# Designs tried in a protein design chat: VH-VL binders against Large ribosomal subunit protein uL10m (mRpL10). Part 198

Target 1, 224 residues: Large ribosomal subunit protein uL10m (mRpL10), of Drosophila melanogaster (Fruit fly) (q9vpl3)
Amino acid sequence: RGKINIQRPKAPHYERARVVAVTQPKYPELPKAKSCFKTRAERTQQQQENPYNEIIAREVRNWLDHSRLVAFFHLSSITADDIFRVRVQLHKQNLHLKSYGSKIIEQAVKNTRYEAIVPLFHSNHCIVFSPDPEKTAALLRIVRRVPQMVLLGGIVEETMLSRNQLVAYAQMPGLHAVQAQLVQTLSQAPGHLIQQLQAHQNSFVQVLDVHAKNQMNEETPKST
Key: E = the ipSAE of ESMFold2; O = the ipSAE of OpenDDE; V2 = 0.75 times the mean of E and O plus 0.25 times the DockQ between their complexes.

## First folded at step 12 (VH-VL)

Design gh3 (from d1 with light chain D94T; framework fv_anetumab; at its last look DockQ between E and O 0.33; V2 from the best seeds 0.00; counts 0 for: pae E 3.1 > 2)
Fold by ESMFold2, look of step 12:
Structure gh3 (fold): chain C 224 residues (1-224), chain A 119 residues (1-119), chain B 111 residues (1-111)
Amino acid sequence: as target 1 above (224 residues)
Amino acid sequence: QVELVQSGAEVKKPGESLKISCKGSGYSFTEYWIGWVRQAPGKGLEWMGIIDPSDSYTRYSPSFQGQVTISADKSISTAYLQWSSLKASDTAMYYCARQWDYSFPLDYWGQGTLVTVSS
Amino acid sequence: DIALTQPASVSGSPGQSITISCTGTSSDVGGFNYVSWYQQHPGKAPKLMIYDVSKRPSGVSNRFSGSKSGNTASLTISGLQAEDEADYYCSSYTSSSTWVVFGGGTKLTVL
């Protein structure tokens, strides 16, 4: 049957209740047990399933899908003027500074290879997205002068990089192009696996040859 | 491979000017900051400030703002620390060190420049 | 001006394990994984021993290790040797002022 809430929710103030009722969509309620109050867990679940959260999570997925460069930062206390200046500087380089709630990030990356980024969003943060991995050096030069933005790491061409690796990537302009091309090639075909298989090619052939000889010895005809 | 070489020891009188140098080699000089660290005799380390040699972006610790000038000449891979008027309290060892930004370690250090100011 | 707090001195005998503490705040040590440790022998420049709390640069002995709990970082030296006698400084980034800070230093004496 229905569950009884151990805490009766406080009624909204009359003015707030009237405004809230007008602004909320009217949907048919699903049938519930005979008598039930929503528990704290049920309220938490419904908040987690809020349709606006899914819309924003889809935005995050779209940014991740269309960005060859993603960088993660811890964000300390910063004035609105300073963060605005940084956002403008980044935008001029096709670098897009965003912030999202940790729950929305979790929802956006659930069951993807990017789930590893979720712990980065426990504290105050920001993310920079760009379709242009060549802008990694420009990004780092801009943000290193913003002490309130502390580099945590990034993703380049779908490869997770530590903060030290991202800095090294940015310092190698010719290697940027080669590294980006290699990462893209690995996404299309397992080039590292191909190299490993080629190195062990004679061992594989030897195993097949032994198997073939054993099969020939066992295929002598039986009598009629 | 990465090396920071500082100018030699200095003995000065109060009121004199001084400019000491730090030359970097074995890496792209403009890709890292140069930080300056003071160590008074028998005392600990104090971070003084930094310069980005690529465009001379410079910042000072509040304790040293207006007390010294940090500069660089990227064409010769050299950073400088300068006083217009030395005080006896400026007697210390001065180190330059390489740093990516505020949150990264000081990974390579110069050998130090001893500055002695006495009358 | 706020420095990271270190004990003035520690001592140990050869072969022992010793630990040097470095205590700050949540705006420096507690909130970040960016604590570094430097060793300085008399008359020499400091040398980076540990970075990012617990990582060891190439060429640094594995007898040196680092850790953090709350607002306190620790440098541990196992198998203490006479050559380990030196001054040790911790360093951190601080989010409250956006500057680099050093601890006051700890003199390690090998008995």
Scores: ipSAE 0.385, ipTM 0.697, lowest interface PAE 3.1, mean pLDDT 77
Fold by OpenDDE, look of step 12:
Structure gh3 (fold): chain C 224 residues (1-224), chain A 119 residues (1-119), chain B 111 residues (1-111)
Amino acid sequence: as target 1 above (224 residues)
Amino acid sequence: QVELVQSGAEVKKPGESLKISCKGSGYSFTEYWIGWVRQAPGKGLEWMGIIDPSDSYTRYSPSFQGQVTISADKSISTAYLQWSSLKASDTAMYYCARQWDYSFPLDYWGQGTLVTVSS
Amino acid sequence: DIALTQPASVSGSPGQSITISCTGTSSDVGGFNYVSWYQQHPGKAPKLMIYDVSKRPSGVSNRFSGSKSGNTASLTISGLQAEDEADYYCSSYTSSSTWVVFGGGTKLTVL
């Protein structure tokens, strides 16, 4: 009785082999999980010049043109959930977080005053837009607690600021506050001036009175 | 001028609690964070954690998570580092430093507080 | 865990230039963009000497400069003086980490 070699089963009959070959479930090759590591930037670079890109580029331009505060951030290892949370926080402050591909940004700012921002978009980035430059402090307060969002710089009132400059700007008393202080200081100045002027006049009158009294005392003849 | 002044040296026994302080002056205390750094005798610098005094937002290094508590009282511009139960291994110099956020440097430092824990 | 590696010691003669290296082990090359250097004299608190790889705070001598190549940051001290004898620490923030990391420190001896 020939030992059934369980390790090398005899090739099935040709007909059976054919049936097995046809009935073997062709498992779709699991799409090679494109390593999640392709940066959003790499994914966007592969997007062919699609008419859609032009539309998005126009949108970006519109945001830039209508925003008085623009901040640029590098995103590092941030989850969608984290982004969402930040977005919600920013939205409560009327700050709009947007993410665009580098190519779209390039297209959007080409031949514009914003062309200088292109070098900032070499990796995963997001942009925060606001119509209110006074929201700079609020923006920074929110994002500095998000270590995955790295501030690169920004545009405030059409002026490009470095990271450090933006932080410094946020620490400055608002223009209105400074103006208010100035007005207060100026409003107090006349009062002080008047007081000083009056003080000098009063002092002068006092000196004159003393002099007059002394003269009157000298003119009283000692009646012998 | 920006200045951080820390509380004086402490000598404690194992198991005792301790709270040391760092008072900031010369700047808006709530606009910057305060970080704490440990330096064991003859060893390097170890970042412990950071606090935002404006709302007491706190983050710890993994090595110090649960080992210490960082707090702040913004009304007196003071940050605190505290232990519930000291260990001999807690013997070190402790520095507070000003830091605007995680990515900014520790730009101003306190003079340090020496904590000695001995039996 | 991001580790910063520094040489344990460096020495130089007065007037020479010395360089202290700080090498990060983090695969996230992008996060090593915020390197700071601190000087610490014996019994004194650390002092910030360089931040953001190459920026110098006000009051710090122009003899101190910082640079970066790849995953290695360098502190260069030109015109070495006796007062430069101290421990030097590099520090970095990586976007992947929520904490600051210090290097092991380098003892600079002025011969």
Scores: ipSAE 0.817, ipTM 0.904, lowest interface PAE 0.7, mean pLDDT 87
ESMFold2 (binder alone), look of step 12: mean pLDDT 91; pTM 0.938

Design gh4 (from gc94 with light chain F32H; framework fv_anetumab; at its last look DockQ between E and O 0.34; V2 from the best seeds 0.66)
Fold by ESMFold2, look of step 12:
Structure gh4 (fold): chain C 224 residues (1-224), chain A 119 residues (1-119), chain B 111 residues (1-111)
Amino acid sequence: as target 1 above (224 residues)
Amino acid sequence: QVELVQSGAEVKKPGESLKISCKGSGYSFTEYWIGWVRQAPGKGLEWMGIIDPSDSYTRYSPSFQGQVTISADKSISTAYLQWSSLKASDTAMYYCARQWDYSFPLDYWGQGTLVTVSS
Amino acid sequence: DIALTQPASVSGSPGQSITISCTGTSSDVGSHYYVSWYQQHPGKAPKLMIYDNSKRPSGVSNRFSGSKSGNTASLTISGLQAEDEADYYCSSYDSSSTWVVFGGGTKLTVL
């Protein structure tokens, strides 16, 4: 018994996947830094070798401008498998691990208040971006078990924090949640917050109590 | 005020087991890790390992891997250092200390537990 | 692996300034960013004196200062007092593994 009734079998799923993969566009690789002393011909060649340098710098600027959480790490020797595992763990929490060339970072932060971070990128590094500052605690719990990623500090809600300040911020997630609710309330009654902040000295616990009370009063205003 | 209080001095013979304790107070016990440090008589400090009390994640210095067991009971804010079979070379002062992680300092220390192992 | 080398002893007279060095054997101090220093009096637990290379915890006298240059961290004690007589340890960590490293310690004698 030999011949099968189906002479030309349906294309297997893996063969269809191979054809699709061959037609997929290749993404540009991140440009590598080159020596700063070069001839005119080498400078022209370097610029042609890095055609997306300005686009990548704008991507970094966009991440900085639209992330309410940015964390900076010194990156020690780590295997590709380990860093990939960390990247996946972070991604599940909407935390985006990135690394860029030092010259791209310098271009991205040129003429911004973030120029102070440039020295951090002359050593081996990585950056974690997120639109969600409440994820700071999750970030730190993940990277605490990755000794190759050494916390240097971060930016939360456009405020520069040292590594010790970032740890303190992560320990007070309730304070952050109340501050976010306060920002929504401030959009509706901006003058009221100024009076209450002036009545209390800067204390995270005291400020939270006042903000919570103001939010309750503004959400249940007195009728006639 | 952060405080780490360790169990009292121990005098043991070689081959005996031992479990010493470190009780933390004045802070959220599960938010920080507890590290253990050994100091042999007249010698320097040696870091032994750490534990995250929240889920008992534990790491050891290579010199102490397999030599001791670090554990914690978060319900009573207590970390432990345990030997299954003591040796005379285990004679030392043992400290617990608080750390955020590997890269942060040992900011608060227990008073120490002197362990003496002699025949 | 990381090793931190300190002198075995240093001495000074009251009022003098002294410096204790801490050098990595394989450039480790220069690569870690963060060195801490601990003071230990006889029979007592160590106390954190300097962290993050140069910062003082609250309650530590400003006579104690820390710095790091190249592969060497330094603890400087100015206005030396008798109570400063103690052992001093530097510490850092091995970021390529999972452990903390102490220097061998320096005995400070106040003459």
Scores: ipSAE 0.682, ipTM 0.848, lowest interface PAE 1.4, mean pLDDT 78
Fold by OpenDDE, look of step 12:
Parts: C-alpha cells; sequence; structure tokens
Structure gh4 (fold): chain C 224 residues (1-224), chain A 119 residues (1-119), chain B 111 residues (1-111)
C-alpha cells in the first residue's frame, strides 16, 4: 500500500479537479486597497465638480468674510487625536480650526480679494478663523507647540500678513493698550506744558522786576 | 541688541558631568525659544534640540534624545545644555541660538562653547 | 528623513557670481519648506544670511540672495569678495520628522 505522500497529494481525477475548479469560490480580488497614501492632494484632484463642493466653498467664503483673524498652516502627518486636542485648545479661545481641500479653497476665493492665498494651499493645510484679532498671540502660543503645524501666514483686519509679520503683530501691544498709553502720555503732557509756560512767565516777571528795581535805584539822586 | 553669550571652553574627562550656559539679552527671553547646535571638529552643524524658556517645554532631535538635557532659567534669561556622563565623542563646539519656533530660522547665535573630552 | 544635499565645495573669482545649491530629498512633493542659509567663517559662529527661502535679515548684504524651486534651494552670492570665503549651510524644518535639518555644508573658496 503506497505511502500516501501527504506533501504532494496525487492530482485528483480530472472530473473531480474540474468540479473543484468550478466550485472554488472566486473570491473577488479584494480591490488592492489603493494604499491610503494617496496624498490629500491626489484625492482632491479627483473630486469632480460636485454640488457639494460649491456648498463648502460658500462656507469657506463665509468664514473668510466674517473673520478678522485668519491664519494659514501647513499640516504634516498628524494623528486625529492630536488634531482634536489642538482643536479643543483653540476652541477655548474662540479660535476655529478648519481643513479644506485645495480645490475647494481655490473655488471659494476665485475672483475675490482672497485669491492671493491660493498658492499657500498646495499641500495639506489647515486654517484657523477668529472674529477677534486680539487672539493672534493666543493662537500662536498654542500652535507653536504643535510641531506638525507650520505657520504660513495670515489675514488680520483684511490685511494679508506674512508669517513673520503675523508674529510681529502678535508681539505688538494691543490697540487698547497702546491707546491707553497714549492717553496716559497725553494726560501728563498738559501738566508739563503748563509748568513750562509758567516757568517762562515767572522768569519774565523776574527779569522785569529786576529791571524795575534797577531803574528805581538810578533815579535816586545822590543828595550830596 | 539681541545677544546670546555662552559659557567658556570646557576641558573634561570621559565620565564627568558638564553643564554649559547660554544667556540671552536684548529681547524678551520668554518670547523666543533657544535651540542648541553641535558641530564636531571639521564637521557640519547638527541640531540637537530646542527649549521654550517660558515653561521649559523641551524637544530633542532623535540623535540627542537621552544623551543630553536642555533646561532654562527664565529668571536670569539663561538656557543650559548638560551631560551626565561625557564621552570622547562629545568633543565639539556647541552653539545656542534663538529660534521663535521649530519652523523659524536660528536668527541669533551664541559665540559657541568648545567642549573637549579627552582621557 | 529629509536630507539636504549641498556640494562639498564651490569656488569663484572676485567679482563673479556663484550659486550654492541645496537639494532636499523629500518624498512629499509640494511641501512648503522654508530654507535658511547660514554663513560660517573659520572659528566663528554661524550667521543667518537668508531665511524663508529668499528673505534677508537686517544687516546682510544685498549681494546675498536666495531662491527655491521645487526641492532645490539656491544661495547666490554676487560680486564675490574675499570676505565671502566661508562655509555655507542650508537648513530646513522637516514637519514630518519634526526637527531641524542642516545640509552638509559648502566650502566657498575665493580664488
Amino acid sequence: as target 1 above (224 residues)
Amino acid sequence: QVELVQSGAEVKKPGESLKISCKGSGYSFTEYWIGWVRQAPGKGLEWMGIIDPSDSYTRYSPSFQGQVTISADKSISTAYLQWSSLKASDTAMYYCARQWDYSFPLDYWGQGTLVTVSS
Amino acid sequence: DIALTQPASVSGSPGQSITISCTGTSSDVGSHYYVSWYQQHPGKAPKLMIYDNSKRPSGVSNRFSGSKSGNTASLTISGLQAEDEADYYCSSYDSSSTWVVFGGGTKLTVL
């Protein structure tokens, strides 16, 4: 009785082989999961002009129009959890972190005053919106601690700022602080001016008195 | 004027500890970060890490993680780089530099501290 | 890991223009890299010459200019002077790796 070679089983009878070949479940080749590594940029290129994109573009425009502070960031590979944490931190400061596709941004700002920002969105990006320009310092303080976020620039009070200008802006004393300082300085100025004016008047009076005294002394006839 | 002044040259033996300093002046010390850069003799520049002096937030390059400690004392506007146990391979010039954040340039540099580790 | 590649050496005569290249090997096509350039004289600390690809700090000569195209940054020195003889390093922040990277440096010799 020939040792059944379990390592190389004899090919089944032709008929059995046919049945097995036909009955083998053709598992649909799982679509080779196109490696999720299609860069967000590639995914955005395939997004056909979907009515949905128009809606989102309108939303972006609304954010731009109603925000007094807008900051643009490059966003490298970051975990969802990390993004969430940053979002929460920003939200506590009334800062709104949003991410949109480059095509959507382009559509949103086309033929608008914001068209100049389009070159900033060639890669993964995020945008932070705020109604309060005074939150610039707070924003930068938060995002500096996020190594995956790179500041590209921003819009403050409808003015486009470079990243360096934005940092400089954040370092400036607030308008109110400057105004307060100005008011303080101005409030102190009248006192000094009055003192200076009075000093000149007093000096003039003194000179006149001396002159008057000298004239009186000259009119006293030496009664020899 | 912005200036970073580092401590003087050090000559040490292997196994010894060392702490070198970098004092900043002419700007708000807590508004900018301090980066450290190593330059071995005849070699290029290597970024070691960075510290936020405001709260001592620190980040290291992978090559230097666990090898050195970066610290700061904001009260005296000074950053530190320290070794617990020096190696001969630590022989290099060490620079501190001001950096606003990770992505901003090292805009002002200290004069450097030469550390020589020899048996 | 992003590596920045520089030529080991470049030479030029006084009055000439020279260019030093810095090429990044980034797998991420289109990443916004800000490149900085540093000058280092022998025995001296590096000095920032160019930042954000093309911007000059205050006090830096207008003979120094920077540009970036694709993954290659360039430092151009016009009107080469003897004092320009130094090592030049390019640098960039890699947001993916989250650390600062330096090029290998280029020795500029003024002939």
Scores: ipSAE 0.852, ipTM 0.929, lowest interface PAE 0.6, mean pLDDT 87
ESMFold2 (binder alone), look of step 12: mean pLDDT 89; pTM 0.925

Design gh5 (from gc94 with light chain F32S; framework fv_anetumab; at its last look DockQ between E and O 0.28; V2 from the best seeds 0.65)
Fold by ESMFold2, look of step 12:
Structure gh5 (fold): chain C 224 residues (1-224), chain A 119 residues (1-119), chain B 111 residues (1-111)
Amino acid sequence: as target 1 above (224 residues)
Amino acid sequence: QVELVQSGAEVKKPGESLKISCKGSGYSFTEYWIGWVRQAPGKGLEWMGIIDPSDSYTRYSPSFQGQVTISADKSISTAYLQWSSLKASDTAMYYCARQWDYSFPLDYWGQGTLVTVSS
Amino acid sequence: DIALTQPASVSGSPGQSITISCTGTSSDVGSSYYVSWYQQHPGKAPKLMIYDNSKRPSGVSNRFSGSKSGNTASLTISGLQAEDEADYYCSSYDSSSTWVVFGGGTKLTVL
């Protein structure tokens, strides 16, 4: 008869999203080449990819050059809503969540002291940049509740740190400026001045004393 | 010196409730999370779940979701594991352990609380 | 999802080296990134022996070493001693399933 079936209401927003998901085009897998010779399509893609890769690699290099904190994460599958929420939380702390291809990272760090990070990007990943190394504790507090983001390590004041060293750095109470200044001085000082700074390590001894008094776990740099 | 001290052994009957405790000392209790691990007699280790004591954020493994309650009272540096109705299969040793987060190891362990559930 | 497989038992004589394997199914973080190893004597709590695949906590003998290749982690104990007789568990975090996973454990017998 002319009755409306109210047991199956049409929720436009929900139904529209479900229809879009079902009708969404599936992208085919890339064809497997059978010979050592590249096809015309592969050659054309490589040519176009090179100009775009160089521009994006320059962007990554710019972030690396102007960020005193860089953190690397493995990223498992995560909903768009959850990653957006994480990005907003990070942005409020001047922490900038980015992702780049491994080839672009290779180009960006080529001939730098950071070439060792390239293997980290052979799997799904993300990177957090910040000009503010004192934000390391805030970064770790936010990402600890994101089970799909696994800390791999980071760079603080141009020094590479393991994930345990980065956690230890974040736990240094009120001494981050002293530790960051020591790291920066060792990286930028002339060779003769570096040896004099190593001989006069009062601030470094002070940082080690704070770690010992705070009963830092095996994640303290000297145990890693 | 980091220490986790758990409450004493318990002997219970099926259907009874139970709450066991884990008190942390020698570190800032709210800076680290507390995980719970079960070990049935003669069996291996099973991760049950984790809590951030600072605000009681919790997560459970699927095997234990809805089976137990993990809680904490940060004012006394103590985490808890609680059952509303014990089963004989809950007979096991229960450990608390400290973790930085999900992906970090369980670096310091409590001594364990033996829970025996029998008629 | 990740499952960690260990041999049920291994044995060795004092002074020998032994290796305990821990094999997982491939995943992005569980079997590929960080494995930890725990030693448990009967009636005692587990003790962390190796973390981050190969690192030793302070106070753990350098006779214990860890390695990882592909989806297989290994704990090697050199210079085997009677006190090494215990159960050994590997563990990893499965970020895709969001759980910590333990292997089934390996009983080490020192002959």
Scores: ipSAE 0.688, ipTM 0.865, lowest interface PAE 1.4, mean pLDDT 78
Fold by OpenDDE, look of step 12:
Structure gh5 (fold): chain C 224 residues (1-224), chain A 119 residues (1-119), chain B 111 residues (1-111)
Amino acid sequence: as target 1 above (224 residues)
Amino acid sequence: QVELVQSGAEVKKPGESLKISCKGSGYSFTEYWIGWVRQAPGKGLEWMGIIDPSDSYTRYSPSFQGQVTISADKSISTAYLQWSSLKASDTAMYYCARQWDYSFPLDYWGQGTLVTVSS
Amino acid sequence: DIALTQPASVSGSPGQSITISCTGTSSDVGSSYYVSWYQQHPGKAPKLMIYDNSKRPSGVSNRFSGSKSGNTASLTISGLQAEDEADYYCSSYDSSSTWVVFGGGTKLTVL
C-alpha cells in the first residue's frame, strides 16, 4: 500500500489540472494599495491641466482683483464643522474664506502682479477675501481664535504685507479716524495760537503802561 | 516701553494653593495675549498655556490641562497663574510672556517667579 | 507631536562664527512653521533673538541671524563674544497639535 506522500501530491491528471486551472478564481490583483502617503502635493501634481482648473484659476484672479483685503493662512488639520463655523463668522463680516490647490493658485497668478504669493502656498492653505480693508482687525480677531489657522501674510490696498505688518496695520487707527483727529487738532490750534498771540500782546501793553506811568511820576516836579 | 512684572518668589508646602501674577505695561494689554512658560531647575522651557485678556479666552498645553488655571484681570492689566494644590514637582521658575497669538513669538518676558514646593 | 531637536552644547572662540541647529521631526515643520530663537543667561528670563525664521527684533545685535531650510532652522552668531555665552532655545508653533513647542536648548560656551 504505497504511502500517499502528502507532502508532494502527485500532479493531478491532465484533464483535472485543466479544469482546476480554469476554475481557479482569478482574484483581481488587489490594487497595490497606493500608499496613502502620496502627499497632497503629489496628488495635486498629477492633476492634468483640466479645463476645470482654468475656470477655477480665473475665479481666483477675479477674487484677487476685486479684493482690497486678502489674507493668506496655513490651514492644518481642521474639521469640516470647525471650518464651517469660521466661515460663518467671517461671512457675517463680509469676509470670504476660500481654499484652492497650490497649482491652481500658481496658475492663477502666473505673470501677474500677485506672483509673489506663490511661495506661501507650499502646504494646506486658505485665503480670506474682502472688499473692505477696514475689516482687517475684525478678520484677525476671528482667526486668532482658530488655532489651526496660521497667518502667513496678506495684501491690503494692493500692497503685500508680512504677517507682522498686517497685524500692525490692523492696530492702526483707521485713516478716517486719523484724519478726523488731525482735523480736530488743527481746528483747536487756531484758538490756542490766538490766545498765545493775545497773551503776548497783552503783556506788552501792560509793560508799556507801567513804563508810561513811571515816566509820568518822574516828570511831576516836587513843587517846593 | 513694554514690560511684564511678575510677583515675587514663593515657598510653599505640598497641598497648598498658590496664585502668582504678571502685570503688563507699556502696551494695550487687551490687544495681546499672555503665555505662561515653566522651567524646572536645570531643565528647558515648557509652554503651559495662553490667555486672551480681553475676554479671558484660555488654552492650555495638554501637559498642563487641569493642573493649573490661567486667568486675567484686564482692569489692572494683570494675568494670573494658579494652583489649587501644589506638588513638589511644581517646583520651577514660571515666566509670563506677551504673545499676539499662538503662532507669534513670545516677544516680551517677565522676570520670572520662582516657586519652591518643599515638605 | 512635533519635537524640536537641538545640540546639547556648542562652543566657539571669541570672534568666531557658530551655528546652532534646530531640527523638527514632523514633515510639516519644513514648509509652514515659523521658528523663533531665545537667548537665556543664567538666572535671567529668556530673550527673543530671532522670530519668523530670520527676523530680528529691535535692539538685537546684527551678529545674530536666523535661517530655515526644510525641517532645520539655524541660528548663527557671528563675531562671538563672551556675553553670548548662554542657553539658546528654538521654538515653533505646531498648528496640528495647537501648542507651542520648545527645543531642548543648547548651551553655548565661549572659550
Scores: ipSAE 0.846, ipTM 0.923, lowest interface PAE 0.6, mean pLDDT 87
ESMFold2 (binder alone), look of step 12: mean pLDDT 89; pTM 0.927

